# Designs tried in a protein design chat: VH-VL binders against C2 domain-containing protein 3 (C2CD3). Part 1

No score or structure here was measured in a lab: all are predicted.

Target 1, 169 residues: C2 domain-containing protein 3 (C2CD3), of Homo sapiens (Human) (q4ac94r1171to1339)
Amino acid sequence: SSGLLDVGLRYRRSPRTAEGVLAARTVSISVQIIRACGLQAAAKALAEREPALQFSATVGVNASVTTHLSFLPQGEQRRTHPVACSFCPEFSHHVEFTCNLVTQHCSGEACFLAELLEFAEVIFAVYHENTKSASDIISIESCKEYLLGVVKVPTKELLIKRSGITGWY
Unless a header shows other numbers, all headers, positions and changes below count from the first letter of the chain; Kabat numbers aren't used for antibody chains.
F is the ipSAE of ESMFold2-Fast. E and O are both the ipSAE of ESMFold2, at different seeds. Each is the mean of both directions, binder to target and target to binder. V2 is 0.75 times the mean of E and O plus 0.25 times the DockQ between their complexes.
[cut] marks letters that were taken out.
The coordinates of atoms that the task and the answers printed are left out; those that the model quotes come from them. Centres of patches stay.

## First folded at step 3 (VH-VL)

Design e01 (from lv10 with heavy chain R102S, light chain D31S; framework fv_levilimab)
Fold by ESMFold2-Fast, scan of step 3:
Order: structure tokens, then C-alpha cells, then sequence
Structure e01 (fold): chain C 169 residues (1-169), chain A 121 residues (1-121), chain B 111 residues (1-111)
């Protein structure tokens, strides 16, 4: 496959809202990041501009992935733990974004989540983390990350497909 | 060196059409949303349209149904097709990098030089 | 839509003086510790240039005499020691939600 990330997305409703009380309803957008592939090509391309990536381009990258919903502010992003020294890291990461339809503040006014999902996307940014020795509690600010790739997955199909969206992107 | 170079524009009569182009260099074009921002003579800035990296489009209310934004990632170019032009569309049109809730975007950080569009009879 | 109002609309000051430009938002542009408010400088005949993003973070290459402050709905751009090349129109812009909106602009003239 030509995709960089093997992901799954699902639109989930709370089972506890069986009663028709609108104010109690919440919706979760479930995001699963299974694995990445093809990171050697990305690392090799970047290593031509970034000397610090030369070793990683040969042996493996320390990859982590951030997840961001396009209709939420940047501060609402989530990140996986890094997977050390691999061009095909397995993340097996699951994260949920919870939206309260009664008090939602996104895109400037109250809106139905279904309307947002028709034009929204889930944004995945894949990074290599250049980390220091294990004794780095006082030097977190010295860690540098390098962008390996960005994957954007449209959310429109979440409105239609009961099984959600899954596959390489 | 990150750069946006614009072309197109000119003088057209009301009801006419124009296509504006904005060619990008120095960054991975396909990873960014691109926007068009206009400025009428002596007036302030107005966001007109945006296209996400994934191709989804958004328009300001004043241009919905008349303008179409598109992109060609193979050519690193974003376009704005202007149809049914009105006198009030007379403005300098700027392309800018940005216009989404993307992790990599927080501002319109790179701007083209501008393309003048004059709608007059 | 989020409306941004700048004050003053115009100001004339001398080289070496301090100037402040205010921007008020019709609603909060604060989310999860980030203020989605940017400042741009537009010199005559030129495209706008980004000066400040996230209310107070200076863009690379921008002189340190430019600084931004504020949170929520009230923001200020400060130029601590004016230079002749600072004559321009300054715009605030919210990046909190679409449609993206700009303030009406503040024209800064150097005496």
C-alpha cells in the first residue's frame, strides 16, 4: 500500500442516552492508530536537509503521531507514545474526542456535529523524536522533533458507514 | 526560502470572469491549507475563501456561489475562479498559507504579492 | 462571526516613542491556553506580513521592539521604540474559528 498510516475512525454514541433527553447526549469520535509504514523513505528524504537524521535514516526512527480534529483548536490535539528505532512502528493507540452537542463551541457558533463532520478531517502528524539519555528530567526543552509526514483523513464517511473508516492513509 | 507568486487579474466588466493563480515554492505545499484574502482600495482585509490540504473548501458569505477555490498539488498551485463579478469585488487579492484548524497552522504566515482585480463598466 | 475592533484607527508618533494598539474581540478567542489572535503589518504598496501569533509569540525575523499581550477578548500590540520603517497599517486577526476575521486596521504615521 502507498499509505503512511494504518488507522481506524468511528463515530460512537453514549449508550446511557437511551432516554430522549437531548441535554444528556454526548458523542465520541474514536481514533485508532494501528501502525505506520514507509518511514524509511520519509526519514531518508529529510536526512538530506537534516544531518541529525542520518543515523535514524539508516537504523530506524523514534516515531510518534499527533491526532487533531480540524474543527477543534490546535490545543486539543493528542499524541502517542514514541516507538523507538523502527521504520514500521506499531502504536496500537486509541483516543477518543468527546463532543457535547448541547454546548459545542466550534467554528464560531452552536452547530450539529453531523454538519461539521461532512467537511472536517482528522489530521495525523508523524514525528521523529531526537531524545537524550534517560536522565533528562531537567532537559525536556532540549528535545527536538522532526516532521516525517502529515496524513489527513476526511470524516464524511463516519456519517454513512456503521463500521467506520479503516485503512491506510 | 518560502514564497508565493501570484498571477492573473486585470480589468473586467460586471458579470465577467477571471482566474487567479498562486504558485508556491520552498515548502511541502500539499501539507497546508491555502486561503485568499482581499482588500478593496483604501479598505481593510477580508478573508474570501480557503481550501484544506485534503481539498475541502470554505467561502465567505459575500462570494458563495460565485467564486471557486481549487488546488493542483502536482503544480504547487492554488487557484481562485471569479465568476459573476460585481463592482464591489474590486480589490487587491492575496493568496496566503493557512486557513484551517490543522496542527501545523496557526496564522497566515506567508503571503503572495497580490493581484489587482478591477470590475468596472 | 467574531468581530475585531481596533483602537485607535490612526496615530501619529515620533521616532523613538512607544506606541500601543488595542484589539477587542466580540467573543473569547482563548482555547486550552492558546489565544488564537495574530498581528500583521502592511506597509504601503506591500502585502501584509505576520508579526505576532498566539497573541504574544513573535514571528521569526521580527524585531524585538514588537510585542503582543492580552488574553481572551482584549489584546495589545506594543512597539517599544519606533523606527521610521514602522510606518504601516497594523491588523489584528482571529484564528479561533472560521470565517477568519480581521480588525479594521490602525494606521501608524511617523512624524
Amino acid sequence: as target 1 above (169 residues)
Amino acid sequence: QVQLVQSGGGLVQPGGSLRLSCAASGFTFSNYAMSWVRQAPGKGLEWVSGIYSGGNTHYGDSVKGRFTISRDNAKNTVYLQLNSLRAEDTAMYYCARGGSYSYTEDAFDIWGQGTLVTVSS
Amino acid sequence: DIQLTQSPSSVSVSVGERVTIDCKSSQSVLSSSNNYLNWYQQKPGQAPQLLIYYASTRESGVPDRFSGSGSGTDFTLTISSLQAEDAAVYYCQQYYSSPWTFGQGTKLEIK
Scores: ipSAE 0.000, ipTM 0.481, lowest interface PAE 14.9, mean pLDDT 79

Design e08 (from lv10 with heavy chain G50V H58Y; framework fv_levilimab)
Fold by ESMFold2-Fast, scan of step 3:
Structure e08 (fold): chain C 169 residues (1-169), chain A 121 residues (1-121), chain B 111 residues (1-111)
Amino acid sequence: as target 1 above (169 residues)
Amino acid sequence: QVQLVQSGGGLVQPGGSLRLSCAASGFTFSNYAMSWVRQAPGKGLEWVSVIYSGGNTYYGDSVKGRFTISRDNAKNTVYLQLNSLRAEDTAMYYCARGGSYRYTEDAFDIWGQGTLVTVSS
Amino acid sequence: DIQLTQSPSSVSVSVGERVTIDCKSSQSVLDSSNNYLNWYQQKPGQAPQLLIYYASTRESGVPDRFSGSGSGTDFTLTISSLQAEDAAVYYCQQYYSSPWTFGQGTKLEIK
């Protein structure tokens, strides 16, 4: 089969009211990034696009992963700590995204996180972080990030599975 | 008055098709997930399908690929298209209101009266 | 899939007595302090109706003699003082994970 990223997603809600009505509750999406693997092909492709980067099967990449909910602004994305020199990095990373009752995706009425999850996806972008000193005589920069791959996981299954969804994507 | 009124059942031969309808009134239909639950004569309840307010659908394994749930929010109606019917599909079919994204209740709180589907040669 | 097993399959009791119906889940249905277990009553010739949701919350309009208890995998529906109109089949149902499943039902008869 295939898959680069081992992730877990869960929809968490605060305790419910006695009358079954949503009232100023905290609702959130829990995201876990357990590990990535099989980054050899992406590293090879990156080295071909960026010849200054020399990768071999024994070197690995310095991988980090960003998590972005498709309906939230780019500024609310999260990032893992980089894992050095590995084609199968272990992140053991956990974050939560909390949503207010009102969003910009409503027509003036309250919209809840659950309403957005029916259409949303979690976007994971896997990067190589190159921390080498600049080789140019003007020394413009000391590091760059290079995209290795993107993994998108639909959130709609969270509405029917309270245990969440886990697996390779 | 909150209610679900069903129609469209009947007798059909194996391999045939039927479309069941469930008309909702007394609540904001577009805010609710709608489900179908069936009950074979003298047997227990079996969940068949659900459609969420945005149109995402899910099915029980016994009907996957043969049945299609759909909704028309302008008409406050949910449908179940039954294709490739088998004798084992003979049952009373209930439509039921599921949980709303706005409410904390995750249950089938309002049920239609039921529509009998008989698959027999 | 989560399997729900009810006990007893049938019970016959006199008016005014206490009745308990048990429902055992093959897996925990507890998440974030909520037990995703519901109870329904189905009288002969009628559609089911919701009695209890989230294991212990009584639906509006349901008499207070009906109560639910339990957590995780073991749940109980109690009728504290049985009335003649309570003769019905009772089903537990989990809303924790699709496919949503029901217990096999418990038939309650009045002596």
Scores: ipSAE 0.372, ipTM 0.743, lowest interface PAE 3.0, mean pLDDT 82

Design p01 (from ro10 with heavy chain Y104W, light chain S31D; framework fv_romlusevimab)
Fold by ESMFold2-Fast, scan of step 3:
Structure p01 (fold): chain C 169 residues (1-169), chain A 124 residues (1-124), chain B 108 residues (1-108)
Amino acid sequence: as target 1 above (169 residues)
Amino acid sequence: QVQLVQSGSELKKPGASVKVSCKASGYTFTTYAMNWVRQAPGQGLEWMGWINTNTGNPTYAQGFTGRFVFSLDTSVSTASLQISSLKAEDTAVYYCARDSSPYWYGSGSHFDYWGQGTTVTVSS
Amino acid sequence: SYVLTQPPSVSVAPGKTARITCGGNNIGRKDVHWYQQKPGQAPVLVIYYDSDRPSGIPERFSGSNSGNTATLTISGVEAGDEADYYCQVWDSSSDHPVFGGGTKLTVL
């Protein structure tokens, strides 16, 4: 299992100008990844699963986090810079997803954003990036990434509190 | 420039009916819900309900069913509140107020633009 | 139904800071909006989403919201700030907005 992620989600709507009706049909979902802590268990599990990664010679992981909104295409996924050699990395990463209030699903059905948010989630995937500066790892491939864990945060809370939700997940 | 302009004050006898209008300008009328808020003399703000300006469907708060009717005339960007069988307790200032979010109602809703208010006085 | 509690009145000297509270069970989990109503006038939105300020509203107006109390803060109070102030949230249980009872701010 992965450690806990300290994240924040905000629902931001603008503009307030009358002439901006077409622009007012979009909203921003703001995602902040502050830090991760408690990655020791995930690192131990990874070392047992991948014995070529000799984590006994390192005091941390090279962690990066991908952010994906479950109702958006994979191409809209975002990723933090990796933080080297830490079990409690600080990312201080902020991204915004621009979403239409009316969306066309891949199936061709038109859906309102509120309908999607009720059952959607923000998916955070935490990875260890195996690079030359990351660890004393014996490996054949230098650019391989390894999944440490997945954190899913429901967007339903955003329907209750627009100014955001924040906390450890 | 967004404006909500309401009809003038009304003085009515008990049992009469009144219609308060609210004309919107400066935005696309059908993209924002319209709310009605009442304020009795010396009292606070009391939400009466809202009307979906795209569908024409009204939603009334408890206590404002029966005698109160919300309606629209989209051709002139006007929302109206009609009160039948007027009682002394209906004496108040009635405001129309635009919901803050286009194509939305619910969590986070607030009122970004207000009409100037229409005073309805019911007395014999 | 959800209830918002405001003090009925607050007095402050010119140039000082006024704080108007809005109490509600776990109100910090809700978005709080604030309206200013001057005598004989319609309400005007002064703070939305806890702490955001509409264009045209002076930076002397600020908001906060945590736990069971939201607060509207007006620094450097001017005579023109005399008004009734109302807080408002959306109650998801009833799908209705809820207003506080209002606070009369007097600048003495």
Scores: ipSAE 0.000, ipTM 0.528, lowest interface PAE 12.0, mean pLDDT 80

